VHH binders against Formin-like protein 12 (FH12). Designs and how they scored, part 39

Target 1, 299 residues: Formin-like protein 12 (FH12), of Arabidopsis thaliana (Mouse-ear cress) (q9c7s1)
Amino acid sequence: MASNCEKMLSKIKIPLPDMLNAVLDLDSSAVIIDQIKNLIKICWSKEEMDRLRNSAGGDKEVLGKCEEIFGELMMVPRIEPKLRVFAFKVEYPSRVSDLKMWMHTIIAATKEITGSVKLFRIMQTSLTMQVLRGSNVECGLDSLVKLCDNVYLMHDFCKLLDFGNDLVHLEAASRIELETITNKMQELFDIEEEVNDEFLASENDGANFVGYRNVVHDFLCTIDGDKQLLNILYAEVGGLVNSYIAEYPSGVRFKEATNILTRFVETFYKSREEIERQAEAEKEILEKRKMNIKQNGNL
Short names: E, the ipSAE of ESMFold2; O, the ipSAE of OpenDDE; V2, 0.75 times the mean of E and O plus 0.25 times the DockQ between their complexes.

## First folded at step 16 (VHH; framework vhh_7qbe_3)

Design j7 (from i4 with W106F; at its last look DockQ between E and O 0.81; V2 from the best seeds 0.00; counts 0 for: pae E 2.5 > 2)
Fold by OpenDDE, look of step 16:
Structure j7 (fold): chain B 299 residues (1-299), chain A 123 residues (1-123)
Amino acid sequence: as target 1 above (299 residues)
Amino acid sequence: QLQLVESGGGLVQAGGSLRLSCTASGTTDYMGWFRQGPGKEREFVASISSSGSTIYYADSVKGRFTISRDNAKNTLYLQMNSLKSEDTAVYYCAVDLSPEQWKQLFESGYDYWGKGTRVTVSS
């Protein structure tokens, strides 16, 4: 098993001093995140180095290079936390973007669902009719499930109703777990704390690290700003989801509701497509018949 | 367009009786009653087929309520006996719509439900 050091050495495209400078500048443009991750691992590599030393057939040259790298890393105060801060900085935009996207998707989907008069009417009418016929359906969502399971009812439904694409974000929302959002937000906040700790600790690193502190401070400010926005979005998500749940009698969970609705919409569209295809086919047949009759002089 | 007009509601003492009526503008396969109490969701009460051969009751009203219909008059009835405070609600008539009626209703934007008739049972 190639040691982390060996792996790193094999992939080194940038000199270590340049990497360290990038880390201290929080400049992600010049450094590959995987290299940083490898450096983080090396910081803990005393054991790894020992393993390399004790490994039968270990490359002494590789070990020497690793030791050199390690030595250079240790010249930087709290190099491991700094590397972690840098790694976080690199991943930060994507993490924030994902959270925003997920929450906006949930918000949009919820608004679409609650605001859809057509959906409401479909559910209400379907429920009423099914219940009248002795079905054990308890709510509108249940009625949709039954409709999905009954091809004939679905076909009849599709023939009669123009159900538009007003639930644009429903499918995407159905793939998002609220717990994931919560967990990812918490992770972000936890890492923020780590960044802050490093910032505070860096006060004693010396005059040469004033620039580093400045960029870390700026990064913290960015995080704080984003955190405020994320909290606002999170609150909105919570409010909307709660409101939605309150509107549906069966106490169906949001995820379950979105799954049911997604299935219904998909089934509806598939059924509609089939009906349309059949109608077109029938039309073609009729037209052909008419043409044949005309050609044979029967008209 | 199918129109439903409910009547017969009122104030009655616990243990008393009321008879509700619903007049429909047309005949449907199934007709029934729903109710919505204060702070409660609308719930099924009873339904009856066109022939009268199939009848369904909510468990809460079994043995106390009797649903019937007169197809000649396009009228649905609900005889409510042994009324309880829990029966206090607005009662709504419902019909099983034909596909054409359903389409018409859906396109018209009108609510499926009529105004209902209020039943209040006092203790």
Scores: ipSAE 0.680, ipTM 0.915, lowest interface PAE 0.6, mean pLDDT 87
Fold by ESMFold2, look of step 16:
Structure j7 (fold): chain B 299 residues (1-299), chain A 123 residues (1-123)
Amino acid sequence: as target 1 above (299 residues)
Amino acid sequence: QLQLVESGGGLVQAGGSLRLSCTASGTTDYMGWFRQGPGKEREFVASISSSGSTIYYADSVKGRFTISRDNAKNTLYLQMNSLKSEDTAVYYCAVDLSPEQWKQLFESGYDYWGKGTRVTVSS
């Protein structure tokens, strides 16, 4: 703990009163943000300071600096919650932006998958070909897995079929966990609760905190508006995912189905690139034969 | 251009028999039958190679259905015996196409599946 305290103290480069005033003004400059993050790591209770006094064993330099920081932190009512509200306000725009991006990506990908006539036709042809020849393939997704295992069939499909721009969001969607979205939504709601609790608790902090309370109030209004929008997106994600899974065998989850499609599309385009490379090589060989025949004929 | 014309469907009592036929345009390798019952997905029934030497059946129809073909007429048959209520479905003909034939079908805009022929098995 004392070693961690000394490490963190060396990172405090702005006078603490100036940092605390910036927190109360909710100044989001990059330098202030870095210093606030360092300060949060040092924010201790009275009990933690007492333990430090007992464990420091006569190390006056470490103890003196820790007591100086602690003393200034204790001048602000509920300094730790206020620091967390500030940190939340800084992080909040990126948290909302990430959630919107993730959910829009899933919505776009799911609509592309269920709406692609080309993907439907490939699954239909792959399944029909394999089953007619005695394969024990049970569904369209399973047929794509087995198609990837048959390099000769995959090469033939790559020559003659093209997805175009049907599945542009598929790979990005494959990297998104639905449970992560749910968890991040819950974290955002927990943040709103904490911000609201501090807004209410700060009512009697005095005239020096009126500006702080006004900015926190505006922040709560922003959170309320975004919460409505995020809930609408979340409901749409749920509906589209349910529809997508209903078109595939029972027991297949969104992640599994989407991974199968992503791997198929990746294999498809890798095979297409190889076919194009082979065609270029054959063209070059034919051109060299033309040149050799022409030069030989001059003898 | 691929054209699959199914016929021979109808109403039949359980335990009865029915013979389906399918006329396909052009030369095909494997031909077979699929079926789709009410509210169910299309499922494989049987297939036969061009020589007639290789035949596959779904477990649910094995021993009751017999697939055959007449290559001179490019016609596929399905003899259905000991029919059960679960055999009630629209039956579709299918053909094994080369990648070149699939490309022609895709470019034509013609659907691979036809209307099929309806089989209803009553008690």
Scores: ipSAE 0.371, ipTM 0.799, lowest interface PAE 2.5, mean pLDDT 80
ESMFold2 (binder alone), look of step 16: mean pLDDT 83; pTM 0.849

Design j8 (from i5 with D111E; at its last look DockQ between E and O 0.74; V2 from the best seeds 0.00; counts 0 for: pae E 2.2 > 2)
Fold by ESMFold2, look of step 16:
Structure j8 (fold): chain B 299 residues (1-299), chain A 123 residues (1-123)
Amino acid sequence: as target 1 above (299 residues)
Amino acid sequence: QLQLVESGGGLVQAGGSLRLSCTASGTTDYMGWFRQGPGKEREFVASISSSGSTIYYADSVKGRFTISRDNAKNTLYLQMNSLKSEDTAVYYCATDLSPEQWKQLWESGYEYWGKGTRVTVSS
């Protein structure tokens, strides 16, 4: 057991007292997150903590370096929850930023998709033309899949049309899974509950922990403010997405519909790039022929 | 500018017949009929190629409706026999256009679908 604990502790490169002080001050500048995560793994062994408590004050040479470190951890009341609160505080700004970015991207993309006159016209046109010619397509979205496979028809639309700035958030939205947003929202709210539980429990830790409790309280205030904003965004995402996918056959999910549109737009611009390359190559050939005719006429 | 003008709709007793016409102002390739019943989405009815050799029908009208065209008059027809109450709808003429013709329509601000012609089948 002491040999396994020494192995894990060799990954910790900062003196333990310095890490514990940083955790209690919630000062992320002195400690890297990997170091705290390694320390959390050590604290997770209840049986190892029990053995360390039984060995506190014993011969440290006989018991090994690992039990000395556990002895220092045991001096802090509820050290494991306090370590988790610290890790949450370090990771919290990026978690909120990601959620805001994901939800704003979906909101922007769904508004662009439902508001694009050009997309509506292409879907209407593609569906009508294919159905008139006997194709078994169910909706405009399905007709875009078939349009992508018709290189000559796609070429003609690419030459004549441009989406401009209609669908700028589409590709980014296609990379977002709605269940991931829901899960990450729940994780953030679970974090708030855990931080609040430690704040309440720390009332019994004594005068040395008043500073810690003040910092945790400030963190809870930050979380509460962000929670209100995130809930508003989440409700807006839900409403817009439900309206958007209601336009398609039952069972079509946000990601399925958005991926079809993204593939269509990618194929559209790939075809446009090929048309532009061919036009430039034709201009160069024509100019070379004009120069050869001019040179031959001079001779 | 290509124009499609539907006509021939009216009130008909169930089991009766009507003939719809659609006159085009120019040359067209595939032409066809769509319809939109009360509270329903527009649905495909029938289509015919420019040569008249290729014809498609929706299952709901197959055997009862006959599509035809007269290219000399640029006119599309739909003969509707054995009419049922579920055939009650506004009937729209449609044609496929080249991508260039579609772009010209969009740029002009013209609506692709016309007013249609109303068919009401009573019991």
Scores: ipSAE 0.436, ipTM 0.827, lowest interface PAE 2.2, mean pLDDT 81
Fold by OpenDDE, look of step 16:
Structure j8 (fold): chain B 299 residues (1-299), chain A 123 residues (1-123)
Amino acid sequence: as target 1 above (299 residues)
Amino acid sequence: QLQLVESGGGLVQAGGSLRLSCTASGTTDYMGWFRQGPGKEREFVASISSSGSTIYYADSVKGRFTISRDNAKNTLYLQMNSLKSEDTAVYYCATDLSPEQWKQLWESGYEYWGKGTRVTVSS
């Protein structure tokens, strides 16, 4: 197994001093994240270096280069935390964007679901009809489950209803787990603390690190701002989901509800397509018959 | 358009009896009663098939309520005996719907419920 050092050496496109400068400037444009990750690994692998030294089959040149890299890294105070901060900075925009996207998707979907008059009517009507017929359905959502299993009823609805266009974000929302959002947010906050710790620790790094401290400070300010926004969004998600649960029969989880609805919508569309296909086929048959009759002089 | 008109509600003492009626503008396969009490969700009460051969009751009304139907008059009945305070509600008539009736209902934006009749049981 090629040592992390060997892997790093094989992928080096930028000189180490330049990489370190990029790290200290928090300039993500100049460095590939994988290289930074490799450097982080090198920082953890003092043991690996020792193993390389003791390995009879190791390339002395490679070992020398690795030692040189390690030596250069160790000249920077708390190089590992700095590398981690840099790595986080690189990934930060995408992480925040993903969280925002997920939460907005849930918000939008929830609003669509709760605001859909058509969906409500379908659920209520379906529920009523099924209950009249002796079904043990307890709520509108359950009635949709039953509808998915009843082709006849589904076809009846499909023939009569223009449905589905108002639930634009439902499918996307069904793929999002609230727990994932919570976990990802927590991860972000934990890393923020690490960044803050590094910032505080860097106070004693010397005059040459004043620039570094400034950029880290700016980054912390950015994180703080985003955190506030994310918390607001999270609160909104929570409120909407709770409101939804309150409005619909107690006991159904949001994920379950979205799954049921997604399945229903999919089934609805499939059924509609089938009906349309059949109608078209019938039309074609009728047209052919008419043409044949006309050709045979019977009209 | 399918129309349902409920009647027969009123004030009655606990242990008393009432008979509700629902007149429909057409015949449907199943007809039934729902009720909504104060602060409660609408709940199923009873249903009956067109032939009268199939009848369903909510557990809370079994043995006390009797649903019946007169197809010639397009009328649904609910005989309520041994009324309890818990039976206080607005009672709604509901019908099964044909595809055509569904379409009409959907286009009109109306629920296929009647306006309901209020039943109040005093202690």
Scores: ipSAE 0.479, ipTM 0.819, lowest interface PAE 1.0, mean pLDDT 85
ESMFold2 (binder alone), look of step 16: mean pLDDT 86; pTM 0.885

## First folded at step 17 (VHH; framework vhh_7qbe_3)

Design k1 (from i4 with S47T A58V; at its last look DockQ between E and O 0.64; V2 from the best seeds 0.00; counts 0 for: pae E 4.1 > 2, unsure alone 59.8 < 65)
Fold by OpenDDE, look of step 17:
Structure k1 (fold): chain B 299 residues (1-299), chain A 123 residues (1-123)
Amino acid sequence: as target 1 above (299 residues)
Amino acid sequence: QLQLVESGGGLVQAGGSLRLSCTASGTTDYMGWFRQGPGKEREFVATISSSGSTIYYVDSVKGRFTISRDNAKNTLYLQMNSLKSEDTAVYYCAVDLSPEQWKQLWESGYDYWGKGTRVTVSS
């Protein structure tokens, strides 16, 4: 396995001093996250450096460069935590954006599901009809599952129902796990604590690091603000999901429910397409017959 | 337009009898009864096919309730004997709608369920 140092050397587009300055300025404009990750790995592997030193087959030039890099890194107090803070800063906007997007998607989907009069009518009607026909159906969602398996019933619904795109966020929501949101939020908060720890520790780094401390402080303030917003969204998600579960006595989990609904919608559209195709085919047949009759009648 | 009109409900003592009727505006393959008790969800009671060859009851009413229908009158009946306090509910008529009836119902936005008829069994 090519040493992290070798990999880093091969990908270094920016001089190390410039990279370190970027780290201390928390300026991500000129630095690639992979380079930072590689530096973090180098900081952890005193063992790897020893291995490189002991490896009889290592390129002396590479070793020298690695030693130089290591030396430069060691000049910065707590370089590893600082690199981690920087890495976090680089990824921070995307992480927050993703969380917001996921939560908004779930919120929107849940509201669409619970607010859909058409969906409710379909479920109730399906349930009632199936029960009347002797099917063992317990709830509306269950009826949709069975409806998906009954082509005849689906065709009947497709012919009669104008089931539109009122569930816009359903598919997207079905791909989101609540646990993922929870875990990602927790991870964000844990990293925040690490950033805070580094901030506190940086008080003793000296006059040359006052600028660093200031930018880290600003970053912490940003995180705190975002955390408050994320918590509000999270609470809303929780409330809506719980309300949804309460309304559907089947004890079906949110993800399961969204999967069932997604499958139903997909099946419904497929069935509609099939019906339309059949209708077109029948029209063509009829037209051909009419043409043949006209041709034969003129003979 | 599909209309379901339930009748025959009332106050009855435990052990008593009632006969419910439902008049539908059209013929359907299956007709049945549902009920909703206080604080409970709507539940299936009984169903009958157009020919009368298929009849189902919920277990709690077996042997006590009899479902029947008159297709000529488009009327559904539920004879309820040996009534219990647990039978207290609003009873609703349900029909397996024809495609035409479905279309009309869907387009009109009309509620599938009628007003129901209230059955109260006193101890």
Scores: ipSAE 0.590, ipTM 0.885, lowest interface PAE 0.8, mean pLDDT 86
Fold by ESMFold2, look of step 17:
Structure k1 (fold): chain B 299 residues (1-299), chain A 123 residues (1-123)
Amino acid sequence: as target 1 above (299 residues)
Amino acid sequence: QLQLVESGGGLVQAGGSLRLSCTASGTTDYMGWFRQGPGKEREFVATISSSGSTIYYVDSVKGRFTISRDNAKNTLYLQMNSLKSEDTAVYYCAVDLSPEQWKQLWESGYDYWGKGTRVTVSS
């Protein structure tokens, strides 16, 4: 029978004063993000507290706990925006790190794909051979799809060339959705706007909040510097991806092209491993046959 | 070493005819023609087997182009009739190679494609 306020209270594991002090000092090392999310939910529960106050009247224990917590939160000017700024500050390093990693992976993979002479030669060879033999292959990428479906032809291609370390970022890039990067970039910049709004609004909070404002200002400077770097990486991703996709028919997407290449590389190395396994087994049989001939000849 | 020498290109008015030829430096199975129009990728035109019994054309040239070969001369031909402005391109000869021949070509650094022969169809 627990109310929404009682449910929220059970999720708070750190004493509220300690948590509020960490938030107001913007001390990311002391408080975990889940506890901040619980505080944010309590801040939005004023309407639920009013509903509880009206519905059951006689439950003093529930009302008293909820009202005490909410009362302490309201003593801080614009506590809910301040909590959101803190939550963003806690999550910020991982958000930037993820964006950098995703974009660097796409940049590296795209440069490897478009710069691989070996991959280009294999695609051209596959297309030329299949088309000359009467296949209805449309482009180099389509020829790789058909190559993966033909075990004998794939074995022939495994003899032509090894990629070596040409495509080391391909598989990681195949797991990345470009739209996710765009959305995460926008989310980061929208949150920056909220941080800036609180910085401006806190000008009139009084002398007790000058320290808070200084930390928020320094955080905004950090965000601005990272924003410039992320925009440079994003522009590079766009240019490289466009160049990569231009090698394929209009309408082919990054995910489609990258998945075809990933499947091709996987099939290629499975075929090469099987060829190597068969060659080693034949070597062992030949050596055992020579040993048996030598032993029988001596007997 | 693979040597593909295309010839027979030139300027021709729409509705006209032109005959392309290609000499190869050895025996091959399939031979064919590709073309590369202005600002476009190289595309297939026609192919013919060594026996001459298997022939394929891209749909846009069916009934207008005829591929043939003279195995004694190691020469491939393309008779182009009823030419259209869309046929304007550099035309390239292509030959079917074994995997070992492809490997040797790449190791030697020689180009697979010849210089091609330019066909321009004017109105």
Scores: ipSAE 0.270, ipTM 0.727, lowest interface PAE 4.1, mean pLDDT 80
ESMFold2 (binder alone), look of step 17: mean pLDDT 77; pTM 0.787

Design k2 (from i4 with G32A; at its last look DockQ between E and O 0.01; V2 from the best seeds 0.00; counts 0 for: pae E 17.6 > 2, off the site)
Fold by ESMFold2, look of step 17:
Structure k2 (fold): chain B 299 residues (1-299), chain A 123 residues (1-123)
Amino acid sequence: as target 1 above (299 residues)
Amino acid sequence: QLQLVESGGGLVQAGGSLRLSCTASGTTDYMAWFRQGPGKEREFVASISSSGSTIYYADSVKGRFTISRDNAKNTLYLQMNSLKSEDTAVYYCAVDLSPEQWKQLWESGYDYWGKGTRVTVSS
């Protein structure tokens, strides 16, 4: 237990008093995220701190260092909530940026898919070709699934069309899980609530915490503004995704439709690449035959 | 299940006023107005927090539109003054849902955007 605490503390590069003051002032310039997370883990280990205080058999220098750190942490009112607020403040800009990027990517990809004349023509052509060849294909999207499963039909199809760069955001959108966006948004709601609760509770902490309260207040203002903007994006995503799903067969969701399209694009270009390789290989064979004919003609 | 009912649209002359309302069936945090003009994409108009303390307007409507809400009635309002032809659109109310509510809506296949209320501003 002392060994685990010592290992965690060895990762802290800044003297403890400077780190504690940086946390209380919410100054991220001097403290790295890993050190904040380690402090939170130590605070959550109250059972471990009690064990360390009651242990007399270990290295006294290690125990003394651990006890000094824990003693100072335990004197700060509600140190665990305060450390969580600080950790969130440090990571907050990247969390918001990721959510914005994910939602903008989905919006862009959905608009490209629904607006691509070339993709529409590809889906209609694929459906028509397969129906004429006796396949029981029900719709354009279903035809793409079946096209991907038939390498010979895909090769015939690839000779007819190219859809260029109509779908530039599709690959990035295919990596985005709507469930992940849901979970990350919920985390922000929960964290905003926690930050607000700590702000209210800190009123009774005394004059030494006026600076802390001012920084937390400013942070809450930032969160409130970003929450409004994120909700606007969330509503736009919901509207576009719902409209996009409504244009597909019963039971097809956004992720399913996006996966079908992504697989199609990948299979399409893989097949075009193989057709091009086969053409180059045949050209080389013909050039070798021309050289062999010239060599034999000299004999 | 959240249900939103918009009302108050109609035909009005340029420079005139209308008040839109939207009644929600459940608890809401942020509420907002969006609009979709003829041949245009849906765009943001205004939003208001549950406390009423945070309000945001699109630049095109600042100073002319006022958003408000009555939490006791779960009703959102949009007072539209000094109307212009460019304000002609179908107006939709929107609420922020929890991420789980968004997921449930998307999985059910329901269109988040209802019928809205039509506003036509004549020259």
Scores: ipSAE 0.000, ipTM 0.160, lowest interface PAE 17.6, mean pLDDT 74
Fold by OpenDDE, look of step 17:
Structure k2 (fold): chain B 299 residues (1-299), chain A 123 residues (1-123)
Amino acid sequence: as target 1 above (299 residues)
Amino acid sequence: QLQLVESGGGLVQAGGSLRLSCTASGTTDYMAWFRQGPGKEREFVASISSSGSTIYYADSVKGRFTISRDNAKNTLYLQMNSLKSEDTAVYYCAVDLSPEQWKQLWESGYDYWGKGTRVTVSS
């Protein structure tokens, strides 16, 4: 029960008043996010505080410190929401950056996949060859799956095709779930609403909180701007993914397709390496044979 | 250079018959027929090996269509009997190319698929 307060006390690197000032200034330069999270946890109900007081094993000194912390926290109107806003502010740049990165990755990968002439040729050739040979192949992607399981056919493709790194973002995209993007965006927007609520509530906090209100307002403006951009990117992702699904056989999800393609690319490169190794080995054998013949001929 | 020329298509009544031909520029291990109906994707119809010993049919055409080939003439045939409205499509010839032939095809910018021959089955 006192574990959070104790933990906080053990990790406090700056005085509480300074931390609170940082919170009210939305200045993250001197504050660690974990400390803020700990403070949020300490914002106990009166009941929890009573439990802490009644806990038989509590260090009196720790208890005193906790009480002091609580006293200071209580002086700030809606301290918990303010701490949450601050925490969000600290994490905000990384969250936005991640979303942008994920969406750009998907956009890039999709464009690479749909625009790859080499990939198209591979799929077409693979499909045609396998179908002609009586294989039950339904589409290009399916043909790639089966191609990965056919070493001989894969080797033939490796010899024939110069398949380079045309799909630069494929692997990265295969690791991204569209649902994750959606969920993270929604989370961001939900938190924005919380920030807005705190902003509105702060109107009556008093003259000493005008500065706080101003910085929160500025933060909201920033969020609004970013939100517009994120929505544009999200729309683009959606459009591209839908187009992709329309172009490829019905029923294959984007992630599944990217996984199939990733596996194919990996298998293709491995096969190419194997072929090269074999060729080198054969060359060595031939050279040795030539040397032996020369040696025997000179005898 | 790969050349595939399909012929024999036309208008036929349901229950009727048509014979399609495809002339290829060279001998290949496998030859096949594909078709593309209105608003549909291109689909496999039948394939035949060089020896004629291996033949495959799509389920939708089994018992009605017969694939054959004349290697001396580099010609592929498709006898279509008991035609149905669902058989309405552009029919395409396909060949199994060697790796070298594929390379040449890609380098030349030639389209693998020919013009096809249109089969229309009226009810």
Scores: ipSAE 0.186, ipTM 0.631, lowest interface PAE 2.3, mean pLDDT 84
ESMFold2 (binder alone), look of step 17: mean pLDDT 82; pTM 0.838

